# Designs tried in a protein design chat: VH-VL binders against Cytidylate kinase (cmk). Part 4

Target 1, 230 residues: Cytidylate kinase (cmk), of Chloroflexus aggregans (b8ga54)
Amino acid sequence: MRVPQTIAIDGQSAAGKSTLGALLAEALGYLYFDTGVMYRALALAALRAGIDPDDEAALSELAHQLVIDVTQPTVADGRQYTVLVNGEDVTWAIRSPEVERIVSRAARFPSVRREMVRQQQLIGQRGRVVMVGRDIGTVVMPNADLKIYLQASLAERARRRAAELRSRNIDMPLEQIAAALAERDALDAHVSQPAADAIILVNDGLTPAEEVALVLNRFVYSEQALENGH
Key: E = the ipSAE of ESMFold2; O = the ipSAE of OpenDDE; V2 = 0.75 times the mean of E and O plus 0.25 times the DockQ between their complexes.

## First folded at step 1 (VH-VL)

Design b7 (framework fv_potravitug)
Fold by ESMFold2-Fast, scan of step 1:
Structure b7 (fold): chain C 230 residues (1-230), chain A 119 residues (1-119), chain B 108 residues (1-108)
Amino acid sequence: as target 1 above (230 residues)
Amino acid sequence: QVQLQQWGAGLLKPSETLSLTCAVYGGSFSDYYWTWFRQPPGKGLEWIGEIDHSGSTNYNPSLRGRVSISVDTSKKQFSLKLRSVNAADTAVYYCARDIEYGDYVFDYWGQGTLVTVSS
Amino acid sequence: EIVLTQSPGTLSLSPGERATLSCRASQSVSSDYLAWYQQTPGQAPRLLIYGASSRATGIPDRFSGSGSGTDFTLTISRLEPEDFVVYFCQQYGSSPYTFGPGTKVDIK
């Protein structure tokens, strides 16, 4: 039986890729994480070092000096993974509002992103991992054993977004939400493309449990998947 | 404006160590990976490896046991050492700059150095 | 490693003609991360196209790239005298980065 050791999940905004990734990893006993947590770890280290998040040279130098690791949970406190910076557990510290304010600024520099990708690739080389992002199957793990690009219809994504906004007490018509998502899709067209060898999975009308069952039965454990190499 | 200049010995005997240096003039040094390539006579280019300003390296697996790239950030220079050379290492060697994050394409190149390995 | 094949090996044309150069990959190139270089004998390569279709800074619009997956094309719409040199494709969708063997465009 050949089961994929590395799984890359990319996808459109609001398509449910993090939920799918976490459930697949749980079913397989694999490590799961969103690559954004490594940029948050760098941002935390920059705050602690007093580095200006707009100082590319200092931030890049810091990135190369850090050992950022993501492992299976080391504590049973509800976490899905453990994030380590030079061996220190920062799993909850990276969720601070201060980190959130600067993470996009820290993540914008090509020199910083190249180093983060290098460290992400080292984690991927260990196998038994489900990695989620926008460019995992194309840049981070181009040789992943299984690549999934998760899509959902504009209507489904608008419905999910509307529910999210309502939980935040924001009232917005579905047609307006759909128009905003369509505009975002057009802007992202060149950066969120699926890998050529990715499985395009449409998430219309499927619950998370149904989605994970479909992936496991169709692409992980099926006779066709095993015949095709996994 | 960015310019790369390279130098080093071009004639080697089998078992010797190749040593080439590349100097970067103009532009930012710390924002880029700096790369070495070679081109054997009549063949295409082969990527050797890359280094950034902090000394982080990545090497072609086929050369990993013999290759070392180092950087001198204060001088804006990076150097290639290839140990235990043989006739198959005869090539024109080039240094180059990676154009952009994740693109691994090369927009500025050194002039090249012909390295001949013969006894 | 991904192996790139270029065809034809030599393309004999006259100035003013259209040149079409092919590059095929042994496996699908992730995100169409495919570049084209021009090389005059004895000189370093010059970047022409990256991301399969984006022209590098300063490259004339007679050069264009197209293709996806495993099949890529470099087109020179109207050959100038300086275009009769060697062209290489390169993939950077996976490490190690690999180059094709080259296509020589020479005068008929």
Scores: ipSAE 0.000, ipTM 0.367, lowest interface PAE 19.1, mean pLDDT 82

Design b8 (framework fv_potravitug)
Fold by ESMFold2-Fast, scan of step 1:
Structure b8 (fold): chain C 230 residues (1-230), chain A 116 residues (1-116), chain B 108 residues (1-108)
Amino acid sequence: as target 1 above (230 residues)
Amino acid sequence: QVQLQQWGAGLLKPSETLSLTCAVYGGSFSDYYWTWFRQPPGKGLEWIGEIDHSGSTNYNPSLRGRVSISVDTSKKQFSLKLRSVNAADTAVYYCARGYEGSFDYWGQGTLVTVSS
Amino acid sequence: EIVLTQSPGTLSLSPGERATLSCRASQSVSSDYLAWYQQTPGQAPRLLIYGASSRATGIPDRFSGSGSGTDFTLTISRLEPEDFVVYFCQQYGSSPYTFGPGTKVDIK
C-alpha cells in the first residue's frame, strides 16, 4: 500500500477533527482545509454582489460563476491555507461577522451545496490533501485513499467544548454543554455517517500529538512497510 | 428538556398587524434557527420564516413583503409580525426549533382569526 | 417551490395492522431531505423521521421511513391506538420548505 494522497476526516461535533486534520497535513506537507471555508467564500461573494440570501436560484447561479480555490498558504501570516475567489485572496475576509451571520443560510441550499461539492472534488483530485467536514468520505471524496471518522466520548467532547467557550468568555455548565452535544449528535445523524470503509478512531485520552503519531504510524506509513520489494 | 411557549393577540381585523412572541426554555439557543409556521383550519402547514440568534432571517417568498421576524437573545425570545392581514391569514400559528430544516420542538400554537 | 402530494388522503385500518403512507414531490428532493410529522388534532406537530429514513429521538421503532428523489414512504409496522392521527411530510431539500396536505389514519 502507498502513502495516502487523499485523506478524508469526518466525525462528531467537538471530536477534534480540525486539529487532527491540520497536524496530519503539516506532518505530510499536504493542503489542509475545512470545507466550511468554501461556503464562507460564497457567502462573502453574495454579500459583495448584493444577492438576497433567501434567493436560492441567485446563490446557485453565483456559485456556478465563481472559481473558489483553496491552496497552501501564500502568505506567512499565521494562516493554515489560502482561500481564493476568482483569484482574489479572501482568507481573512471570510472570517468577518457579516459572513458568519449568513454562511449557514447559504450552506443549507441543496443546489448550492451540490456546486460547492463539485469544486471541493476538483481540489481533492489534485491529491496531497487532508479535507475535513461532515460527509467527506461519503459524498465529497468517496474514493479517498484514507478515511477517518473521529469519535470521542460525550464527556470528553463536552470538556473540549467548555474550554472553547471559555476562550470566548462564555461560561456554561458542563452538563448543559453535554446535553446540547448529545442533541446535536442526534440531529446530525442523517447528515454525518461514517463511510463503510472509514477507520473509526476514538481519541479519548489522547493528546493531539499522540493522535497524529498514531495515525501516521498505523495508517499512513505502516502500510507502506508492507509493500516490501516495490 | 426544551420547551417553547408562545403568546399574542388572536383576533384581528383586515389591514391590522399580527404580532406573536415565542419564548425558549432550556437547551442551546445559538445553534438553531427559530422559526414560524401557520396552519389554516383543516389544511397543511406553511413555513413562514426563521431567525438565528444573531438576527439573520430567511422568509418564505410568498410572505416576504409582509413578514418580519425579530430576536431578543438576552430573553431567548423571537417574534413574528405579519402586516396587512386579511381573512386568508386565519390559521393556527406555531413557533418551532429548526436544525438543518427539520423541526423537533414546537410551541403550543396560537389561533389567529381575521374577520371584519 | 416543491409541491408535496400525500396519498391516500384517509387510511382506515385497525390496531395491529401495518400502515403505509406515501409522499410524492413535484421535483427531486435534494439529498433526500424529507421529514415526517405526526399531529393530533388541536396540538403541534411531532417530528418522527428526518433525512427520509432517520428516526427522531424518542420515536418508537415501529415508525420507519424510506424512499429517495420524488417518492417517499412512511411505514408504521403495527398500529397502536395513539397512532390514529394525521401525518405530514415536509421537504427541506430546497427553500421554501414545503409540507404535504396530510394523510389521516383513522380507525375502522
Scores: ipSAE 0.000, ipTM 0.422, lowest interface PAE 20.3, mean pLDDT 85

Design b9 (framework fv_potravitug)
Fold by ESMFold2-Fast, scan of step 1:
Structure b9 (fold): chain C 230 residues (1-230), chain A 118 residues (1-118), chain B 108 residues (1-108)
Amino acid sequence: as target 1 above (230 residues)
Amino acid sequence: QVQLQQWGAGLLKPSETLSLTCAVYGGSFSDYYWTWFRQPPGKGLEWIGEIDHSGSTNYNPSLRGRVSISVDTSKKQFSLKLRSVNAADTAVYYCARGRGYSYGFDYWGQGTLVTVSS
Amino acid sequence: EIVLTQSPGTLSLSPGERATLSCRASQSVSSDYLAWYQQTPGQAPRLLIYGASSRATGIPDRFSGSGSGTDFTLTISRLEPEDFVVYFCQQYGSSPYTFGPGTKVDIK
């Protein structure tokens, strides 16, 4: 039996990796999360402790004091996961505007990132997990059983972003959306590279359901089905 | 497949600045931290510091204030500067590839013997 | 800083024998960040084991690593002539990254 226990999904902005990750995890009964939620948990703890988000030493010390865990949803309130800081449920608190303002500052320090990666790796080692980010297959779970790097054309990503913005009553010209995505791609090019053993999946023209079905049938179940003769 | 080649002046006088460069051939540059180590004659290895493709650095506290590491991503090169050298800085200096946070250091330059004497 | 100690300082054995090398940390080290290196005099270190037990690419299966917490072991199941060199353990989970003083595997 070769059902992958650890799945790493990386990819371009607006390529649909969070949607693919969540649906794939739902189909498999696995934990799903974006690694950014753990940095948000650290940022929340820093705010509560009155720690300056520019103080690397204090943030690093705080990170080492915290047990940040991500589990399957513990409450049926629409959450995709439960985030715990020393056992306290902070799932919704980490989504506050105050956390949003400082999370990038807190996440920039190598000593902080090392501790967060360590905790991410411990979650990954439990198996039954789909982890989403930019460097999951290269840094966080380099030994993941299945690595997917999700790509989509600039035009398709701009279309998806435009639909998302319209759902929030924001009407922006498609040309401006495409330009913004191209600029973000340039900034992310140095970080968001596919692992050498990653499957490159082009997400043009597929619905989320079709993409999940393709991944399950081709990369998750096909070899196992042949070996088991069903 | 991946090769690191290093160069720089190996003979220095006390108070001078050490300058070494490491060039990376093959493989991905942006997925790794690029690291400097040194080894005094007959002693163990000491970590100096690291840099990623974006210029983010982390230094050994014992050398902080004297050490600067820089990166040129277009050339796939990174450089070490150690100022105000003295006899205790005599060592073989190595550049190395660090694989994120869990892999250890898997490719190393050939080493440069640095001697500090007057 | 985490101090690593290695024992024995020198291990004298014959080709074909098993070598067991110890590395102890002054405080707990996550096994995810413990590595072993081999060094021939005059050359750069060569990564053998990372994450306490994962063999690096191209490393023969006679090399294995184990351990957790403060106590880690490198085992060479059957020494070959080229294995009579120096071995270092390293932790890279806490800054500054630190190395042990080394164990020299010497031929009888």
Scores: ipSAE 0.000, ipTM 0.405, lowest interface PAE 18.1, mean pLDDT 83

Design c7 (framework fv_indenebart)
Fold by ESMFold2-Fast, scan of step 1:
Structure c7 (fold): chain C 230 residues (1-230), chain A 122 residues (1-122), chain B 115 residues (1-115)
Amino acid sequence: as target 1 above (230 residues)
Amino acid sequence: EVQLLESGGGLVQPGGSLRLSCAASGFTFSDYAMSWVRQAPGKGLEWVSSISGSGDYTYYADSVKGRFTISRDNSKNTLYLQMNSLRAEDTAVYYCARDSYGDYEYYGMDVWGQGTTVTVSS
Amino acid sequence: QAVLTQPASLSASPGASASLTCTLRSGINVGDYDIYWYQQKPGSPPQYLLRYKSDSDKQQGSGVPSRFSGSKDASANAGILLISGLQSEDEADYYCMIWHSSAYVFGGGTKLTVL
């Protein structure tokens, strides 16, 4: 295959990787999702089953008994994907505050992550997928056809975050936002590293549309990319 | 510089009420869960309450459920603890602490304020 | 009974190593928990030291020297804070903490004296 069937996007906080991933998938007709939604699905199932999110053995057993799937949108209600747990549509239920609070605890267990990675890899094997996260190119899809690590300057990420906060009536100085992002970068340094074979994409000064066009023209449809595709 | 500054502590009679505030600066307040932790004179640390970044989800220690209410105003970068029906055993230094940053982050309190003293005495 | 148990005191010499234990109650498995460690000096708020879940899942606090490290003893059902190359400024109270059953739980604290 010359056109990449599996695309992994990792990157810094507020660098725009979800926007890039969604638009790229839309342009290609591919499935798009952040792998975090699968951990949210497990967390929801655990809450419904009355399982303690700190009980690794029970969570691991639950994960092995669940079929968690992510598909193209099945309903035209603004969703970017459909999340299914044993065939039940949980797309909106996984966004609850209860799920938000416990998902990081459930996601930390190695045995749980191994099972989630296995299920993520099954989705990836279908091809026609863009997965977004922090370790997709290194852990989840180490053999992805195309790996992108998205970067942006601290100043640019701070401006994007400031605009987002203003839309929620939160008006914070840029220096405070930049400080929070720098602190987040330090925390993420231990887990969010680009794969050795990833394309480092710096999106300073690019609109989302320009960035998508750049990726499609240089890394997906270009003569050079097609010659190097597998 | 990340800073948390508590205020509102003081002397109050048993059965009284007090409202604590914690002013945050140097980080995007709404992206972090926040917690209150107290320490009685000469005793260890005791968790009191936590609130999510959005304010939509709260947790309380059993000893304060029904008496204390945690809240936040993200537009003012301020965390609150409303304390009602105060008892002698609530006497402590109250610390506010920054908790988790967003989804899939390390769970725990990594930045602490200097504390504000609450004394419940007759 | 108490969810987390720490010895009340520990003493060690400058330059030596100290191992501080945090024992989990019977019925909960230390393997399932992130153990957080905090240092508190008189008149100061607690300072975050580190989090330890496993060798592949651990985090060091900002500015915390590498001579502070975490581990677990599965047979004792305990988390461990190791401080190597003890210095006089390490004299402090040390607290462990976990998130358990929708609540943060602190250990009783260990007073480390560096003699």
Scores: ipSAE 0.000, ipTM 0.439, lowest interface PAE 11.6, mean pLDDT 83

Design d1 (framework fv_vulinacimab; at its last look DockQ between E and O 0.03; V2 from the best seeds 0.00; counts 0 for: pae E 16.2 > 2, placed apart)
Fold by ESMFold2-Fast, scan of step 1:
Structure d1 (fold): chain C 230 residues (1-230), chain A 120 residues (1-120), chain B 112 residues (1-112)
Amino acid sequence: as target 1 above (230 residues)
Amino acid sequence: QVQLVQSGGGLVQPGGSLRLSCAASGFTFSSYAMSWVRQAPGKGLEWVSGISGSGGSTHYADSVKGRFTISRDNSKNTVNLQMNSLRAEDTAVYYCAKDYGDYEGYFDYWGQGTLVTVSS
Amino acid sequence: DVVMTQSPLSLPVTLGQPASISCRSSQSLLHSSGYNYLDWYVQKPGQSPQLLIYLGSNRASGVPDRISGSGSGTDFTLRISRVEAEDVGVYYCMQALQTPLTFGQGTKLEIK
């Protein structure tokens, strides 16, 4: 196998990481997931246990008690992956608004993040995976075969979000969308940094299909990449 | 605790106008989209109109577009539905409903309903 | 507009027995975000509608675990594993993928 077995995709919110990651994984037959789903799984478990999402000690202990796994889809219901908590399928349950409301609070603690990173590293060790997040190439998979850092301007990300909402016939002012994205960026600023060996991919002006084709042709299937034993 | 208290409604003749109001409390009103959903006597639910938290985006069902106007006053925590050129088929109980977020599209709280009867 | 079709329209059920309601959409409700924009509501006699299930399978606050939602794309099911007297009402599915939001015609669940 001469193609990269582990691919790390990092970058800013709404930069297109999930779309790139999913399409790239589909092309390669790899597992795809955003590490945020593991924090969502922890948040769901905390809600079920009645744990305060601001209680670091209780959350850290809960995280150590849980076996959170992410696998290839186990059901053909349109999911991109299956999320398991102690063997229970929570794939759709982690997308609840109650989970969304507290996930950032639960995910901010260093002790919690250390345990989640450990579990993410175990998944990465299996290979044949595209993992998306904020610190995959620096912390989770520092030895990933291919590291991509995706960039897009706030204006471009706002336009993409507006297009997503318009596909649902929802028209919202770009100013409102941009403000929400800027707020999220500020909260994530301390964890989002490119690895020294990451490929910086500027996503302004590229369609998802053009972006995945560029990555596959230049960094996955290139003669140089194949020579390096990826 | 979230509360939605509706007012307005009543009997109007075809071609007439009526204004429904919904007073909200217990949440940060300006951060949530609001909708109006109606139900004709003995019939099912029909979504009528929606408005974003800021009031900057409004949407309507084709059956009411051009006749109904949704608006909100975030300083008073109210959402309003101005109904013009009313027709017999507009006879229904009208509910205001709180979106879970800013156009997430599902409604976690509903008002008590206001009856609108259009007849001569 | 997206057309939502429910079956059955009338569902007599014996207390303690399971009940299932089907909902079909005229187009896929699975968005590129991975969410199915399909919600379930119940309207009990003389009351306003209440949210039961949102985004395909998530239970709203206060909804017992005997009530579940499943499905993806165009075919969805609401299941009650053990019907209780409080479950009497008219059940509606609703698509929120695009405006205008549209409801199914409703399914009346009655105790026999």
Scores: ipSAE 0.020, ipTM 0.510, lowest interface PAE 6.0, mean pLDDT 87
Fold by OpenDDE, look of step 2:
Structure d1 (fold): chain C 230 residues (1-230), chain A 120 residues (1-120), chain B 112 residues (1-112)
Amino acid sequence: as target 1 above (230 residues)
Amino acid sequence: QVQLVQSGGGLVQPGGSLRLSCAASGFTFSSYAMSWVRQAPGKGLEWVSGISGSGGSTHYADSVKGRFTISRDNSKNTVNLQMNSLRAEDTAVYYCAKDYGDYEGYFDYWGQGTLVTVSS
Amino acid sequence: DVVMTQSPLSLPVTLGQPASISCRSSQSLLHSSGYNYLDWYVQKPGQSPQLLIYLGSNRASGVPDRISGSGSGTDFTLRISRVEAEDVGVYYCMQALQTPLTFGQGTKLEIK
């Protein structure tokens, strides 16, 4: 296999998609981003415009008016990517608590998602991208050169999530976390399946580096490509 | 409220067969592996077999390989243990246990146990 | 197979005194995730086993803080700071790093 220009990563919640995506992109010198940031950008714009996160029509219109772009980091402040809304750098602004509170509501509408997917596809078409999110391999980039579906056991995912929550000073029982993940899995079972041509990567017992190695070993890459990524 | 209710077992002669069943409720059954653990009279615990949530993978202790078969029906929330070619050393109380993941232990819920006696 | 070795096998304890049980594995139980795949169970008289500690040091629901698990790699310890009458039973460690899952021999805790 030739070095893939477009890489789609899907997978179960808390499986480590973002970690894999970021590391893989770094190894290849590609753009990495989670498609979720585009929805967060929309939510930010909605807040600024005073649009109700429950107003589908207004949100849809807003989505169509916005030009949301994601690029490689333009500032050395620890960011993994730069998010632009109509040319404005909103990389950190989209991480505000205000955005966090409404992003799920703003993102739930099919009309909004359709437009976001369109814009995500524009980014994907540029190539040299590792895109992580929901239904990337099936909906956003159905023609991606490489599709990965990341899996992990429920217990492992629960532990990972617990660690993340603790880092945010949230102490939730492991059992409760597992139950929530299981419910999400059940809800996604009918809609979020691996693409037929996706490689299934079970990462139980693997380090992030090992995961990356497994993926890289599936295609031939040049030393030059790696050099450009580092 | 998680519940594991066992059935089956009993007295059988050497070489005979028995089937154990465990009915689960109170959790998303297919999301969790299930295990069987047994305890011979006056002895410790011994893991016998496990099955993944989907049923796609099974594992057995060497002591029961080729004789015991674990299976599950996720539509009925049941896990079963078919025991063939039973031996005297298989005499034990058998427990079904809920695994936290796929063979990761964390048996947070156990059945009430079922006595299996193999004797001539 | 991973061999689990507990000590002692019999543990008579005076009420109110501390108790400690050791569990040693024949290989490291440290998972790449940073967790030790070691559980502690107790089987009280006439009952099914019940989970006490999971992943080496995490208390299961309902387990009092006087009971704790510690250790990493191949050496683990279950501690009861103040033994109570309800603590009587047989304690087992179990590794879940790999199949077959394997238990220790069990430690019978009794009140003197």
Scores: ipSAE 0.007, ipTM 0.497, lowest interface PAE 10.8, mean pLDDT 91
Fold by ESMFold2, look of step 2:
Structure d1 (fold): chain C 230 residues (1-230), chain A 120 residues (1-120), chain B 112 residues (1-112)
Amino acid sequence: as target 1 above (230 residues)
Amino acid sequence: QVQLVQSGGGLVQPGGSLRLSCAASGFTFSSYAMSWVRQAPGKGLEWVSGISGSGGSTHYADSVKGRFTISRDNSKNTVNLQMNSLRAEDTAVYYCAKDYGDYEGYFDYWGQGTLVTVSS
Amino acid sequence: DVVMTQSPLSLPVTLGQPASISCRSSQSLLHSSGYNYLDWYVQKPGQSPQLLIYLGSNRASGVPDRISGSGSGTDFTLRISRVEAEDVGVYYCMQALQTPLTFGQGTKLEIK
């Protein structure tokens, strides 16, 4: 049996999905991306077209007109991936504050999510990809070769979120961060469920290096996986 | 502490104009959408208009499109409702309301309300 | 427009007894995220509206456990397990799935 060609990472908010995903992809030479980039690309296109992010019909039509692709970096400028919309490089433009403010509104519509999932599936079909999100192993890549669901304690996730915010010059009390994460957990409980065949990884007390080594040694290059790859 | 303090309002003849204002404090104003919700005397709540945190997106109920204009000034932390061509059916208490995020769709804080009366 | 229909419109209750308010929408409020875009507000006498329940079943800050929201799709219920004097007011459901945002007609809760 071969090394996994498609890896899905789902899990709790602030559990370290992006860090694990990026490190796994680097070790394997795979494409890494989080699926939020698809919705940011749509939001950017909507802003440029003057489309109301609450207009489901207009957003759905726009989503069907766009070809959104994610590839390994094509420019050496510190990016982790290149995002193209109809061939235009929008990798940095989709990170603007204006895009971030409207992305959740654009993403709430079922018809929009259905089209974005379809395009995520096309990217996943190329193989050699680590895809990070909330429903990757259940909806986007239900047949992914390896599925990981990350968990960590609320306290650990609050500390990680605080460190992330500090790196962006936002200093917020841990209690406020923990309360927001607990509220988000309650909101997400109905949609963020592990796939039945997902490996549940609780990563409290693990460094990123320890976590990636565990995954590689246990689930990618295990003697069972290598023997079955003959 | 989040506060929304409203001003404006009053008595106006049909066809007249008023400007309502809502002054915000206690949160990063530009990060949150704002809405106006009205309540006619003895009646229920009706959403009137909304504006994104940046001010780049505005929305209106059909009953007020073309007559009302929502705007915000993020340097002064204010959201405003310019009401033109007023009609008797616009008589209501008007509330400004803070969205939990940028159009997340629920209003966690409300102003005190401002009465607008349109009568001959 | 999404039409929101509440029942009953008038709800006299005895202190300490349970109360329930129904809200029905003309179309499903269930989003692909798994959340229902349905909120509940109360307007106490002489006051501005106050958020009680968001996204179908989540209690807003400071709302006691005796107040709960349930339901999915087109049918939603607000329950008060034991009514207290401070619960007097008019209760509204609101959908936030689509613009225009729309409220139910309101349910006036009064102590008998």
Scores: ipSAE 0.000, ipTM 0.437, lowest interface PAE 16.2, mean pLDDT 86
ESMFold2 (binder alone), look of step 2: mean pLDDT 93; pTM 0.955

